# VH-VL binders against a0b8k9r932to1074: the designs that were tried, part 9

Target 1, 143 residues: a0b8k9r932to1074
Amino acid sequence: NNLPLDGIVFISVRDEDKAEIAEVARRFVNAGLKIIATDGTSGYLRGSGVPAERVRKIYHGSPNVLDYIRRGEVKLIINTPTTKQSVKDGFQIRRSAVDYHVPYITTVQAAKAAAEAIEKALRGELTIKALDEYHREVRYRAL
Short names: E, the ipSAE of ESMFold2; O, the ipSAE of OpenDDE; V2, 0.75 times the mean of E and O plus 0.25 times the DockQ between their complexes.

## First folded at step 4 (VH-VL)

Design s11 (framework fv_modakafusp)
Fold by ESMFold2-Fast, scan of step 4:
Order: structure tokens, then sequence, then C-alpha cells
Structure s11 (fold): chain C 143 residues (1-143), chain A 122 residues (1-122), chain B 107 residues (1-107)
């Protein structure tokens, strides 16, 4: 099972997704997960009352999300790109997620499914349906 | 309709430089990356690099670093690939190719230029 | 770089035959794989994207399957116009890499 019940969630999302992702991030924090996010996303999350630490985009240098992934600290990645540079960063982040077996989510719907699955797991309510929905939305699985 | 039209065939001597153009129409040039792909005679396809026409940033495959320069001119909606220090091994058909990148649907090369044949001979 | 190994390098089959081509990635690429058809003297044409999605306008006899490292491309009933070289391509990470190609000929 690769469902994260602790650890770090990396979030970097396009402007139109920020409001919905703030609610998802709040749910992750309430579940005991820590959020790291790129500058724009972290600013929005903090402005919405969600604790999130800032991390650099790859093109801004180190430390960046790749460093956190390599340390085994990131358990889930949520990345919806806003620019072509963000898209280029996405290629490197996806490669790293595959290499380190970290679940990689690219849509708000998949992020909501992940939050629901984690919440149900913590309440002892995990069902085959909830696990199937989560795994269907996640591109990569850790063994 | 989307079209990518490449410049005509080139014959060059070893050591020369070649510059190939790819003129686009039917879509917003700055919205998509433009890729360049090499195909040697009787061989497969090899990605050379891409350019972002919006800001001019490029990424080039290691094999071609130092010899290839990829650029874009937004005033004429034209991408260029310049290959220097030509060798006989550079004899190939060169394609420009593009497609919409979307993490959910992927990055298929939906549109290709017709190809430009470059022959390097002494 | 992710290496894409394509098999076989060439095959000959009869009209109506089921043709299968395989592509193996040196590391997991999820379903980030395209399949292209290239006829002599022409640019490649996209047939399949995201491992299994059929490009609009492409005949339904073409299909793709697989995930992770092992992928298959199938022509359910080979037609004369299908004579071409077929290539897989990963877009999981830069640099993008192609398989070596499979030349399909009719007997």
Amino acid sequence: as target 1 above (143 residues)
Amino acid sequence: EVQLVQSGAEVKKPGATVKISCKVSGYTFTDYYMNWVQQAPGKGLEWMGWVDPEDGETDVAEKFQGRVTITADTSTDTAYMELSSLRSEDTAVYYCATGYYDFSSGYPFDYWGQGTTVTVSS
Amino acid sequence: DIQMTQSPSSLSASVGDRVTITCKASQSISNYLNWYQQKPGKAPKLLIYAASSLQSGVPSRFSGSGSGTDFTFTISSLQPEDIATYYCQQYNSLPFTFGGGTKVEIK
C-alpha cells in the first residue's frame, strides 16, 4: 500500500486551481501531513490560513522539490502547471517521482480523491472503492 | 489548419554550418514548444531539442550540445535549427514537430514539418 | 536518459494478420508513451498517445496497451496501406527518446 498517512505533500498549482487546492491542502494538514509549495502556491495557501513552507522551483536553484524527494521526505506530489517553465519543471519532477516511487497527481479531482482516501484510512473507513478511486487517479505507485 | 513548412534541401561540406527553418501557421506560435528531430538514412528518430517561442529558452540533447542552436522568431512565426561543425554522420532528414502538452493527455507530436534533407559530403 | 528498446526490428505478415510490436523502457514511464507510423519519404504520423489512446481519425484496427516499462502496439487486421515503420516514443522526461523502429512489410 502506498497511501501517505504522514510526511510531506508538495503542491504547485495554476492560479485557477488555487482556491480548490487550498481546501484540499487544509484537509491534508488536518490529517497530519505537512505541506511544501512553490512561492505563488505557498503564498496563496498561507493567505487562506493553511500552513505551507515555501520551496524553490527547479529553475530557481537549490533547495527545490527534487532535493526533498531524494531525501525520501515527499510522499505525494500535486502539480498543475501554469507556464511553459513550470511544464519543463514537471518533466523533471515526474521523472524523480517515478525513480523514487512517489505518487504524482496533476488534477484537482485526483487531489480531492487522495484527501478523501487518506481521511477514510485515518478513520478506519477505507473501502475497496476509496482505494480504487485513489489509485485510479494517481499516476505512480510506491511498492 | 495547422501547418509546419520547412526550408528546402541543403548540401554542405564537412565543417560547414546549416540553418533550417520551420514556418508555422494555423495556431498561436508562442503557445507551443517547437521540437527538432533528426533521422539519419535508414535509421530511427532522435530528439535534438526544443525551443519555447515565447521566451526563447531552449533545451538541447547532450549529443548535440555545443553544435546545435535552436531559435524562434515571433515576428515571422518561424523556428530555426542551426547545426555547426558538420560531419558526414549529420547527413539526415531533420523534422520540426509540435503538439499541445498536457499532463493528463501527454505530449504527442500532433504536427510535423515535411522534413529537410541535409547531405554532408566532401 | 531513458532507453526505448523496440522489438522486432522488422516483420513480414499477410493482409488480415494480427501484428504486434513491443516497446520496453529502461525505467518506468507510467503510460507516457506515443506510437507513430512513418511511410517512406514522409514525416511520422501520430497513431496512439498516452499508451492506449487512439488519435482522432486513426483507424480502430490500431491499438496500444501497457504501462510502466512494457508496452505493446497492435494492428488487429493488417491492410496494404499499413506498410510502414512504427516507432514508440516516451515523453516521461527530457530528453524525449524513441524506440529503434519496427519495419512492417506485407508478404
Scores: ipSAE 0.006, ipTM 0.577, lowest interface PAE 9.2, mean pLDDT 84

Design s12 (framework fv_modakafusp)
Fold by ESMFold2-Fast, scan of step 4:
Structure s12 (fold): chain C 143 residues (1-143), chain A 122 residues (1-122), chain B 107 residues (1-107)
Amino acid sequence: as target 1 above (143 residues)
Amino acid sequence: EVQLVQSGAEVKKPGATVKISCKVSGYTFTDYYMNWVQQAPGKGLEWMGWVDPEDGETDVAEKFQGRVTITADTSTDTAYMELSSLRSEDTAVYYCATGYYDFSSGYPFDYWGQGTTVTVSS
Amino acid sequence: DIQMTQSPSSLSASVGDRVTITCKASQSISNYLNWYQQKPGKAPKLLIYAASSLQSGVPSRFSGSGSGTDFTFTISSLQPEDIATYYCQQYNSYPWTFGGGTKVEIK
């Protein structure tokens, strides 16, 4: 199954999504997951009271998100870039997500669905219907 | 209206170099990557590479590395593809193609040039 | 490189028939797949992006489905103007790769 109940979630989102993603990230932390994020996203999350470790973008050197993915530590990727450099990074991150079998989410809506599925699983409330909804969102809106 | 207009047909001898242009209008040239695609007679499509007009960065497919140079001139909103050491198997129609990249919708090539026929013969 | 295997290479069908073309990726590409239509002497035209999303202005008889490694393109009711070669293309990883194409003819 690809539903992460522990491990690291990588988050890198465009400015317009930061406020909604901060709420989602808080839910992941409350569920026991750890957050790593690019500089801008990390700063916003920490400013909102959500613990998040900063990682470098690929073109900024090591350690970057690819290093964490290759080590098998990242269990979920949330990435909504707006600059061309972020788009180039997105191609490499997406390729790594496929190579290492990591779910890749590109929208706030899909990220909220993932948080809900994880919360229900941890409470013992996860149903076949909830899993189907999570997998539909991951498939059509993400990796 | 978005338009990609390519230069005219070329006839070259083996060993020569050809340079094809793709002039853009109707959108901001630096906002999209420009791709080049080869199609040999009666054959399918093969991606050659792309250029980012904003910074000039390129990525070229392994098969064409060493022979292909892809460039962009932002002063004239024109992309170029130069293919050197021409062989008979380079006879093909060459297309420039671009599209808006969005993680939700992907990277569709929703705008194409009309194609440039290159014939390599002695 | 991700190899895209497209089948059949050609088909002949009657007006009104349901036409199905398949595309298989050598490794998972999620839903990062486009479908193009190419008529003789013309540049390709985008029909479907992200495996199942219909491009604006494209008739609803065209559809796509699939995820991972197995993808299907369908024309629900073939029309004379649909005579063309159809190509799938993955954009999950560089280099971008196309399927071999399927030539659709009316018998």
Scores: ipSAE 0.007, ipTM 0.570, lowest interface PAE 9.1, mean pLDDT 84

Design s13 (framework fv_modakafusp; at its last look DockQ between E and O 0.76; V2 from the best seeds 0.00; counts 0 for: pae E 5.3 > 2)
Fold by ESMFold2, look of step 5:
Structure s13 (fold): chain C 143 residues (1-143), chain A 122 residues (1-122), chain B 107 residues (1-107)
Amino acid sequence: as target 1 above (143 residues)
Amino acid sequence: EVQLVQSGAEVKKPGATVKISCKVSGYTFTDYYMNWVQQAPGKGLEWMGWVDPEDGETDVAEKFQGRVTITADTSTDTAYMELSSLRSEDTAVYYCATGYYDFSSGYPFDYWGQGTTVTVSS
Amino acid sequence: DIQMTQSPSSLSASVGDRVTITCKASQSISNYLNWYQQKPGKAPKLLIYAASSLQSGVPSRFSGSGSGTDFTFTISSLQPEDIATYYCQQSYSLPLTFGGGTKVEIK
């Protein structure tokens, strides 16, 4: 079981996914998780009433997303395909996520499934089926 | 259609500087990093570095640090690679290349320029 | 830096033969491994990304497999137009690095 019941979810998604991801992020916040996000995603989430902390570009200072990952505070990454995100930051974040074994999700549908699974876990309703559904839609990139 | 069109072949003397251009069309220039790759005659491919055209952020492989400057001009949708203090071993074909970055799948180069031959003669 | 060791450096095979090329990374790179084909005098062409995903428009005789440190590229039935040099490339971390290449010729 690697569902996050506390800690931080890092979110960086393309514009098309932001509306649906805002709904998912609200469910994470209601479940007691905290959100950190890149500039465009962070702005959208806050404009939608979802508390989200903005993270800086890695070379522009601390705290940045790598700091949170290395401290073990990031428990889940949600990143959907985008042509507008810094590739250099993406490389460093991805490498740190692999090195620190942080699971990540690359589709809005998988993000919705993760939120549902977390909500069920908090209510004590988790079953093998619910865990199985979550694992099928989350990609684990182990070494 | 995506196109990466590089400047023409150059012959240089040792110690000179070469600046190669890569003009793009068919996509939004600022959405993709531009990479540069060296291939010496009869040899393999070697990544030199990249630039993010949006803000000028670059990274250069250690082998080339201090000699390579990679830039982008968004007014002309053109990337540049400048190699200074040329040596005979810099005789090579130089490619610009780009692709779609995906967090889960990595960073393949879908599109390549035609290559620019640089000959350093002495 | 992550070193990519590609084998063999060259091979010669007949039309119709199965051809196998291997690539070994000096550390785990998960599935962040690409394969390129380069014909003489031309730029490289992407064939496979993410270790096993076939690029659009690439013939199905090309395939890739592997994860972690050990990767394999296969041409199921070699064709005359497949004469080229093939390169693997990791995109797990910077600097991006390529294998040394495998020159494929027809006997």
Scores: ipSAE 0.127, ipTM 0.704, lowest interface PAE 5.3, mean pLDDT 86
Fold by OpenDDE, look of step 5:
Formats: sequence, structure tokens, C-alpha cells
Structure s13 (fold): chain C 143 residues (1-143), chain A 122 residues (1-122), chain B 107 residues (1-107)
Amino acid sequence: as target 1 above (143 residues)
Amino acid sequence: EVQLVQSGAEVKKPGATVKISCKVSGYTFTDYYMNWVQQAPGKGLEWMGWVDPEDGETDVAEKFQGRVTITADTSTDTAYMELSSLRSEDTAVYYCATGYYDFSSGYPFDYWGQGTTVTVSS
Amino acid sequence: DIQMTQSPSSLSASVGDRVTITCKASQSISNYLNWYQQKPGKAPKLLIYAASSLQSGVPSRFSGSGSGTDFTFTISSLQPEDIATYYCQQSYSLPLTFGGGTKVEIK
């Protein structure tokens, strides 16, 4: 999977992960990436001083995250396990992620690893080990 | 402990309407989508649809569209499935079911009601 | 819609036998496949999720494998308490769909 050095990161995480993900998101922003998020995630990020654009749920119409994915603008998805996230949206996002070859991360640890890898890449310090760690955590499944 | 407790067995005439309830406890009602699954006697499981108790959003399988209404009452932590224009083939056990969502794992049904038998006969 | 074809529809095996059930999706569902056990008069019980992840509290003799369109559910050593009907279910997209089920009996 490719490390995004530009573009949009879509973030949707459970409440208990928001604090840690806020720091990760901050690192993404500092690296030149843009954040879009749904519902409370975007609100939390902004409240934490991290710029994040709220994206509407898919069933609420366009533009939504699928539009960004289909346009090739979303380069990474962070979605940690939650009691409930829009199932309908989730299914569609997952399918689109696969169809458009967008890597997705499902753990805070993997998100942190991604941020570190991106930062190292920008500094020209990326090593094979770092890449392996990143690839191990980032998931991508073909249809 | 998570529990899904459904209403009791129903006997209905063809053309009638049945409304089954599923009361939840042990978790925040609005944090889970509630699904309904039909199982005819000696047959397999069939997903009917779901409701998001948080905002009432629903999705219903095409087979049941026009006849099924799925609702949620957050004041009582109870989900409902109403099936109208009953016919003999609607005779079945109906289950409410819910589960956690994980982007990488999907949406398995971790929790099930005990089932409600609906008998449609003349 | 995604059709799930489960086989066999029924089987009979001896205690201790290895039991294998297959489920095929009409299209790729990645690893979004769940397996349930249903005993007579009872609600289904989740055994496997994400094709190969064992649900908490489920005996290790149960396992699942596969990805894409072809999936396998295995009972490594059939026990008397395993008499039930087993169902696969895709959670890849709506509408959610189940396999036809496999009735497992003991000889």
C-alpha cells in the first residue's frame, strides 16, 4: 500500500479512540494531509485544534465520503471498531476503499504507525523496517 | 449482560398485521442497529431489515418492502417489527439481532432475541 | 444481492470426526463472512466472524477459513453437543444474506 503524502484522510473512530487519533490527525495535517470526518469525530478533532471537515453521511446525499474516494482524493481511511457506525455507509465505504485501492486502518496503533511512516518519508528517513511495520498494520483486500 | 427479549407468540389470520417487540438491556440501545431475521419452519435464516434506533433510519430487504415496518422506541429501549398483509408463508419464527460494527470485520450478529413464533392460518 | 450457497445441506458424522461445511458467495465478499450455530428451538449463535475469527467463548474445535468467494467452516472433532444447523452469512453489503444452512447430525 502506498503512503499518502498528500490528499485527504477520512477518519471515523469510536469515542475512546478520539483522543489518540486527534494527535495522529494533527501529525497528518502537519504533514500536509487534509482531514475529513463524520459526526462526532470531526467535532472532536476541531475541538482539539485539528482542522477537520465534516462529511455528511452517505444516505444524506452528496457530497459524501464516497464522492471523495471515487475522485481519488481520499488516500487513507482510519476507522476503528465501534459499537455503531452507519452500517450502510460502512459497507459502501469498505467496498469503495477496495475498488479504488484506498488503504484502511482499523487500530489506533496502526494509525500511529502510519503517521510515523509518513513523517519519515517526508524527511527521507523511510527504511525498509518502517515500511514493513506500516504495511503490516495497514489493511487492503482485493475484491 | 446484554439481553434481547422479544414479545410472545402470535396467531393471526391471513390479511392481518402482526407487531413484534424486542426489548433490549445491558447496553445503550441507540449504539446498535437492530436487525430482524425471519425463519420459516424447517427453513433457513433470512434478513428482513434493520433500524438505527438513534435516528430511526431503516433499510428493508426487497422481499419485505411494502409490508414490513421496523421502528425503535428509545424511551423504552424497544425495537419493533410490524408485518402487514400476512399470508401463510409468513408463518415463521422472527428474531431480533444486533452486533458490533468493525470496519475490518463487518457486522456479525453477536446478540439475538429468543425468537417470536408467528402463525398465520385461516 | 449477494447469494450465499452453502453445502452440504445436511450431513451425518461420528463423534470425533472432522466436519467441513462450505459456503460460496456469488461475488467476492473479502473476509466478511460469519458462521452461526443454531440448535433446535434456539436462536442462532455466532461462532465465527470475519471468516476466521473465533467468537469469544467458542470452543477451539470450531474454525473458519477462506476469502473472496469460497469459505470453509470446520469442526475438528465433532462432539454430541454440536448437533445443530450451521449457517454462513455475509456482512459485506446490504442486504445481508445467509446460506441455506447445514444440518449436522451424529451417527
Scores: ipSAE 0.325, ipTM 0.792, lowest interface PAE 1.5, mean pLDDT 90
Fold by ESMFold2-Fast, scan of step 4:
Structure s13 (fold): chain C 143 residues (1-143), chain A 122 residues (1-122), chain B 107 residues (1-107)
Amino acid sequence: as target 1 above (143 residues)
Amino acid sequence: EVQLVQSGAEVKKPGATVKISCKVSGYTFTDYYMNWVQQAPGKGLEWMGWVDPEDGETDVAEKFQGRVTITADTSTDTAYMELSSLRSEDTAVYYCATGYYDFSSGYPFDYWGQGTTVTVSS
Amino acid sequence: DIQMTQSPSSLSASVGDRVTITCKASQSISNYLNWYQQKPGKAPKLLIYAASSLQSGVPSRFSGSGSGTDFTFTISSLQPEDIATYYCQQSYSLPLTFGGGTKVEIK
């Protein structure tokens, strides 16, 4: 399987998704994953008690998510983009995800499925159903 | 409903400048980039560039750099494409187009203007 | 820039025929490919996005498949209203690029 059981999860989500994603991010942290996030998402997560490192927008400079992807440190990308954020950053993040074979998911439902699959894998209880749900929801998949 | 309405046909002489407009309705103008696409007679589609109506940021394809200026006026919800130093090869239909950029589904152009014919006479 | 090579340039088929058009990218674009229909004198219309997703309101006889560098667009049963030029477009990387188009005519 190719579930991300360690490493970094990049999160950048729309305002309306922030509350639900904060709970998902807490689950990732409890599973041993590290979170990096864009300014708005990072601020919300930290305000909710979830440790998250802030990264810059791509056009604002380094360090940004592309730097982490190129280093092979990002294992999963969660991005529920606004129209403006998705255009300015999305092309570069999406291309980098494809080039470096990093799975990405674009919905809260998919993020919850990923958290559940990771938690079950860590307990030795991973089911075909949980793994299938995760893979079905991933919009770009690794090789 | 979403509508992109372009200005009418233009006939210009070589060396002139043309400026065509694309007025939008049915969505928030500043939420989406506006693209411009050229189609020469009997030829295919060629992307010219885009503008972000919120901040005026533009990207223009290499072939058109130096001759194309793309702008947006948020007070009238209108995008503009200005092409200078016109040549006979610029005779074409010009389209404005936009769509919802989805991280997973890409950038399909859901909405197109009706096109503006520009003829550069002898 | 990513070059999109479309084939054939033109084809003639009968009503009810299966029509297949192909599009090849000069490098992998994953599934970030759109297909458009353009009727004479009109603006292009989006039919397929993300290589295989049917745009809302588009008839089910239109379909797309493929990933990476090789893509196929199919009309399962050609109708008279389908006479048009069809274009692929990659949305993987800037600048956005289109294929050369395939003119579909009824014989």
Scores: ipSAE 0.199, ipTM 0.720, lowest interface PAE 4.1, mean pLDDT 87
ESMFold2 (binder alone), look of step 5: mean pLDDT 91; pTM 0.940

Design s14 (framework fv_modakafusp)
Fold by ESMFold2-Fast, scan of step 4:
Structure s14 (fold): chain C 143 residues (1-143), chain A 122 residues (1-122), chain B 107 residues (1-107)
Amino acid sequence: as target 1 above (143 residues)
Amino acid sequence: EVQLVQSGAEVKKPGATVKISCKVSGYTFTDYYMNWVQQAPGKGLEWMGWVDPEDGETDVAEKFQGRVTITADTSTDTAYMELSSLRSEDTAVYYCATGYYDFSSGYPFDYWGQGTTVTVSS
Amino acid sequence: DIQMTQSPSSLSASVGDRVTITCKASQSISNYLNWYQQKPGKAPKLLIYAASSLQSGVPSRFSGSGSGTDFTFTISSLQPEDIATYYCQQSYSTPLTFGGGTKVEIK
C-alpha cells in the first residue's frame, strides 16, 4: 500500500489554508506521523497545539525539505503555494517528490482526503474507492 | 500569433556594455518568465538567466553573475539583457525564449526570438 | 549544476533511416527534459517536452523516451527537412542546462 502509515509529513501552506491544514496535521499526528513544516506553517501549527518541527525554506539554505526527501524520510508532502517564488519552490519540491516516489498534495481538499484514507486504513476500513480517491488526488500525471 | 522580436546586431569593443531587447506580442507578458540563451559561433546553447516580468525577480547563471542584468518593462512588453565588461568570448548569438512554467510538464521553451548577433572585437 | 551529455556529436544518415540520439543527465531529472531542433541561422524550435510529449504541430516521426538520467530522441524516418542540430535540455533545476548538440546530416 502506498499510504503513509508512519514517517514524516512535510507541510508548507499559504496563510488562508493554515487553519484547515492545522486540523489535518493534528489528524496525522494522532495517526502516528511526524510533522515538519516551513517557518510560517510550523509557527501556526505549534500555536494551534500541533507538534511540528521547523525546516528552512529552500532559498534559506539547509536543512530544507529537499534534504529530508533525498534521505527517504518524507512520506507525504502538502504544499499550497501563493507567489511565483512559492510556485518555484513548489515546482522543485514536486520534482523531488516524483524522483523519490513521495505523494504530493497541493490543495486542502486533497489533504483532508489523505487524512481520511490514512485513518480508515489504520482502522481496517479502507475501501477500494477511498484508496482510488487518495491516489487520484496525490498523483499528477501528464496526459 | 506569439512573437518575440529582438533588437538588431551589435558590434562592440572589449570592455563595452551591450543591451539587447526582446519585444513580445500575442500573449500576456507577465504570465511567463523570459529567458536569455547564449550561443557562441559553431557552439551549443547556454542558459544565462530569466526574469519574471510580473515582479522583476531574476535568476542568473553563475558564469554571468556580476556582468549580466536582465530586466522587463511591462509598459512596452519588452525584456532586456544587458551584458557588461565585454570580452572576445562574448561574441555570440543571444536569444530570448519563453514558455509556460508548469509542475506537470516542466518548463519547455515554446517561443524563441530570432536572435541578436553580438560581435566583440578590438 | 546538472551536466547534460549528448551523443553522438554528429551523425550522417539517409532519407528514410531511423535516427537515434541519446542524452544523459549527471543526476536524476525525472522526466523534465526537452528536445529542440535548430537549423543553420535560425532559432531553436521545441519538438518534445516532459521527455516524451510531442509539441503541437510537430510531425509524429519525432519521439522521445526515458526518465531519470537516460533519455532517447528518435526520428523514425528521416526527411530532408530534418537536417539540423538537435539539443536536449533539462528543466529540472536552475541553471537550466543543454546538451552539447547532435548535428544530423544526409549522406
Scores: ipSAE 0.006, ipTM 0.553, lowest interface PAE 11.9, mean pLDDT 84

Design s15 (framework fv_modakafusp)
Fold by ESMFold2-Fast, scan of step 4:
Structure s15 (fold): chain C 143 residues (1-143), chain A 122 residues (1-122), chain B 107 residues (1-107)
Amino acid sequence: as target 1 above (143 residues)
Amino acid sequence: EVQLVQSGAEVKKPGATVKISCKVSGYTFTDYYMNWVQQAPGKGLEWMGWVDPEDGETDVAEKFQGRVTITADTSTDTAYMELSSLRSEDTAVYYCATGYYDFSSGYPFDYWGQGTTVTVSS
Amino acid sequence: DIQMTQSPSSLSASVGDRVTITCKASQSISNYLNWYQQKPGKAPKLLIYAASSLQSGVPSRFSGSGSGTDFTFTISSLQPEDIATYYCQQANSFPLTFGGGTKVEIK
């Protein structure tokens, strides 16, 4: 089972996705997960009433998302980057996700599927269909 | 339409310096990283480095460190690659290349310059 | 650095044949692999990105598959205009690295 029922979800999304991701993040918080997010995303989430802790950009020092990944605290990554600064951070985050076997999601649709699967698992309603949809949308390091 | 137009062919002697330009049009120059790729005659492609035109930040592959300088001039929407202390093995076609990054697409190079041939011989 | 091993280095096939090229990464790159076509004397052209996504305007006979360390590029029905060298490229980490290329010729 690689579905995260506890731990930290890292979120960093482009402006166009912020409204839909705020609803997904609220669902994660209601399920008992904690959110950490980049500056712009964390500001939007908190402005929408969703508790989220800001993490520093990688080039600005620690603690940053890589520190959380290395500690085994990040269980899911949601990232739809929009800036060139995200390019540098994205390469390092992808490498860490691969090295530490953390699932990552790059679309709003996949994020919604993850929220639904987690909610169903917590209610004891998880089905083969829900699990298949989650695994199809989430990218994993190959065995 | 997006275009990357490179400067013309160069013939240089060993020890010389060459500076190649890549002028862009059809998109906002500062929005994308500009990459440089070397291809020796009959050989494959080798990434040399990139520049961020917005702030001038660069990253250069270890093989080329100390000899390659990559710059960008936002007033003319032109990127430059300067290679010093030329050797015969630097004879190659040099390409500039760019593309939009998103976390899901893996930074494909959607757009390439036409290439600049540099010949180094005594 | 991530090493990309591409095979075969060259192949000859007939028009209409199915052509398959493989690419192996020295470590997992998820699906962050691109395929380029380069015709003699021309710059490379992007065909496939994210291992399996077809670039806009590229004919549907080109396809890609794979994840992790093993990737495949396929031309379902080789056409004369497909004579070129094909390159894979990993974009999981810096420095970006390319495979050695596969030269495709018609016999």
Scores: ipSAE 0.013, ipTM 0.616, lowest interface PAE 8.1, mean pLDDT 84

Design s16 (framework fv_modakafusp)
Fold by ESMFold2-Fast, scan of step 4:
Structure s16 (fold): chain C 143 residues (1-143), chain A 122 residues (1-122), chain B 107 residues (1-107)
Amino acid sequence: as target 1 above (143 residues)
Amino acid sequence: EVQLVQSGAEVKKPGATVKISCKVSGYTFTDYYMNWVQQAPGKGLEWMGWVDPESGETDVAEKFQGRVTITADTSTDTAYMELSSLRSEDTAVYYCATGYYDFSSGYPFDYWGQGTTVTVSS
Amino acid sequence: DIQMTQSPSSLSASVGDRVTITCKASQDISNYLNWYQQKPGKAPKLLIYAASSLQSGVPSRFSGSGSGTDFTFTISSLQPEDIATYYCQQYDSYPLTFGGGTKVEIK
């Protein structure tokens, strides 16, 4: 199945999305998932009481997000671009997500849908509707 | 299996332009960045830049910005490095090299072309 | 740019000797360091990646260690075919940078 019920979720979101994504991240942690996040996002999450480990973007050194994806540790990527430079980094992250078959989410709404689907799966309540909603929001190539 | 085959040696005059090719086989060309490395006679290795064959995106080291153009042709699985306004200091062996997504550690150049000698002389 | 300082620039040793080369990064690069071997007239060959991981097919007499800013490359028992120049390279950040190289010769 395509739902990440264990493993690591990578989060990198623009400033406007941070408050809403913190609640989503808390739900992922409560479900047993680990969070890694970029500088600004990880700082915000930790300040909100959500455990998150810092990772760097490609040009800012190591460990960077591509290293975690290549290791097979990342099960879900949530990325909302913050700058033109972030958009370029987002292209590389998205390419890696496709290459390694990792679900890629670009909006807060889709991230909320993912959290709901994971919670329903853990309660034994996963339905065709919930799975369809989740798949509609993820961005990945057909296998 | 995996091969990077570069074009032959070039002799150029100062001010000229040189274009070196690197033809790949044995792997999916669009899956890895292709890098270029310069080595002057009796000197060390210097990274010049990379191209992403899938997107056409490039990054070029500051020393070479304005004189280097790196491109990729996916129809022939060939990467190119073009160096303009040649001067005697550009006399070197130029290598193409790749290794970005295959190793968990990231960037090791596990495949190299054989090198192309460029001599700039009057 | 991250500066890689490699020492010594050259050394001469006997077959069977232990050879040690060091590499210092101007800032913390964690374990994102490679070691290459280059024989005269040939392209470089990857020997060690991630500071200490031996590349497939490379003899076990080659090893690497270190983390952060200080790294060591060792040949435990020098063989005639090991005559080459060795380079460290950081891949923590762009631009990628190499050490100046160490030329290893037989006495």
Scores: ipSAE 0.006, ipTM 0.525, lowest interface PAE 12.9, mean pLDDT 82

Design s17 (framework fv_modakafusp)
Fold by ESMFold2-Fast, scan of step 4:
Order: structure tokens, then sequence, then C-alpha cells
Structure s17 (fold): chain C 143 residues (1-143), chain A 122 residues (1-122), chain B 107 residues (1-107)
């Protein structure tokens, strides 16, 4: 039941996922959500015509994604790590997601499922089945 | 295939310094954090810290801060743990351990060294 | 630091018995918990990760469950080769912390 119908989605994905995630991000923006993204991801999204605000990676200083999570502004996290640096950031982001109860997604397939669930909810079409599909893909756990 | 091979047993006097090594093979050394874990005789496991071999960044548990130095040498694919100002309470088996972090599956330690026994006695 | 309290400290059971070990975190760790098996003189071996996922090559009699602060590790039918000490470990936050261990023996 943490399906975001408004608010901020944080996106940080590996290079291999950027093209597919751009389509998903466009769908989030069309649904009324705001995107914030790490430098490389935000650059790719903007180059693809998707509005996205840049935030620093954790090792680049403040403000970074942890600051946004701690302020309660981030409602969904999409993060597909591939490098050691990305893995460090992912570790800290995952810890923060639990501490602040933010749902997280680690694959493009799960991100597409989230976009579909949000679109259906906004059209008044969200069913128990569609919500179950979203929850199956999102890794957030209750205490 | 994947192996973590640690240096041999050490016997030290109180106040001495010990440096143990963990040589890796079968995977790309810089792709994984290397962790160090202490286990006192008949006791449980205690995390000491980790190093990122790619850039040398470390994180050390507060209990060991100031006495532990963790380093990595990418020219030899070897991680090191140096413990100074040894006390009898430092008598333990020390393990190196690593695993790939994945956001959804977490941080399992898939690979462990065989352990290095350090005895501190006067 | 997150404190991991493991219970019981030791247990004795018969071959074929269902063995249950619990692990309690001092604060919520979601599902970010691993379980390891350690035999005397050997390094620990990963059995379960992410609270409930079975590591490849590990027998299906081992299972894990739980989330938040309360976690359970189960051996559905104890075998002689399962005599070992079992440890939980959280990776929600640094420093990484382990439970005190549960020694499992055959009676």
Amino acid sequence: as target 1 above (143 residues)
Amino acid sequence: EVQLVQSGAEVKKPGATVKISCKVSGYTFTDYYMNWVQQAPGKGLEWMGWVDPEDGETDVAEKFQGRVTITADTSTDTAYMELSSLRSEDTAVYYCATGYYDFSSGYPFDYWGQGTTVTVSS
Amino acid sequence: DIQMTQSPSSLSASVGDRVTITCKASQSISNWLNWYQQKPGKAPKLLIYAASSLQSGVPSRFSGSGSGTDFTFTISSLQPEDIATYYCQQYNSLPLTFGGGTKVEIK
C-alpha cells in the first residue's frame, strides 16, 4: 500500500538499463510524478526528453539522495547497481529506504510494473490483481 | 575456482602489531568489498570492517577504530588487516570474507578465507 | 549499532527433529538478514540470505522467515551433518553485526 500517486521518484540505473528506464520515467512524469536522478541517469533522461532533476551520488557530497529520503520527499526508489561505487551507494540507499519506509525497485521489469500500476490507479482501474502485481515487484517490507 | 587464502598462524607478545593477508583468485578483486571478521576462542563472529580494493576506502567498526588498519594491494590481489597494540583479548581466529552486494538480495558473504589464528601471550 | 539477540544459545535434538532458532534485532532491519552455518575448525558457510532465500547448493530442509525485528531459522528434519553453530547477521546498517550463535548438537 505504498503505491505513489504523487511525489518524487528517485532513479539511478546502470548504463545497460538507461534506454528502457527512460520510457518508464516518461510514464511516471505523464502520471504527475517528479523525477530526481543521479548525474548520469538524469543526463540520459533529459537527453531523451524526460524532465529530471540532478542529485549528487552519496560520495559526491550534499545534497544527495539520502538527504531527500530523510526529508520524506522520495516515495519510490529505482536503483540498478553495477559498479563498486554504485554498489556502495546502493547499500546506503537500501538502508535509508528501510529506515524511512520507502519502496524500492531493482529491475527494469519491476519498474515497468510500477508504472502500469500507477497508471491504472490514476484511471480508476486499479484492481486487487494489479495491486498484487505491483507488491510482488516492489521489495518494501512492513516491520 | 574462487579462493581466499590467508597467511599462517601468528604468535605475538602484548603491545606488538600483527598484519595478516588474504590473497584472492578466481574473481575480479576490485569488484567486491573485502571484510574482516574476528572470532575469539569459543565465541561468536564480530565484524571488524571492510575495504573497497578499487579505491582503498575503508569502514572500521568503532570498537576497532584506532587499532585496525585495513588495506588492499591490487598489484597482488591481496587484502591486509593490521591490528596494533595487541592485548590478550585479541587472541582469535581472523577471517576475510566477501560477497557481491545486490540491492534486492542483500549482502551475503559467499566466500570466506580459511582463517588465521593469532595468539597473544606473554 | 544494531544488536542481534539469538535464541537459544544451544540446543540438543534427535535426528529427524524439527529445529527452530530465533534471532531478534534491536531495531527494524526489514528482511536484511543472513544465516550462516559454522562447523568446528571451519569458516562459516552461507545458508540463507535476505531472510528467506536459500543459497544455491544448500539442502531444502533449511529455511528462514521473518521481517522487521523477529526472524526464524528452521531445519525441518535434523541430519547428523547439521551439527554446527548457526549465526544470524544483519546488513541493514554499519557496523554489520552477528547474533551470538546457536550450537546445535545431537542427543
Scores: ipSAE 0.021, ipTM 0.623, lowest interface PAE 7.4, mean pLDDT 85

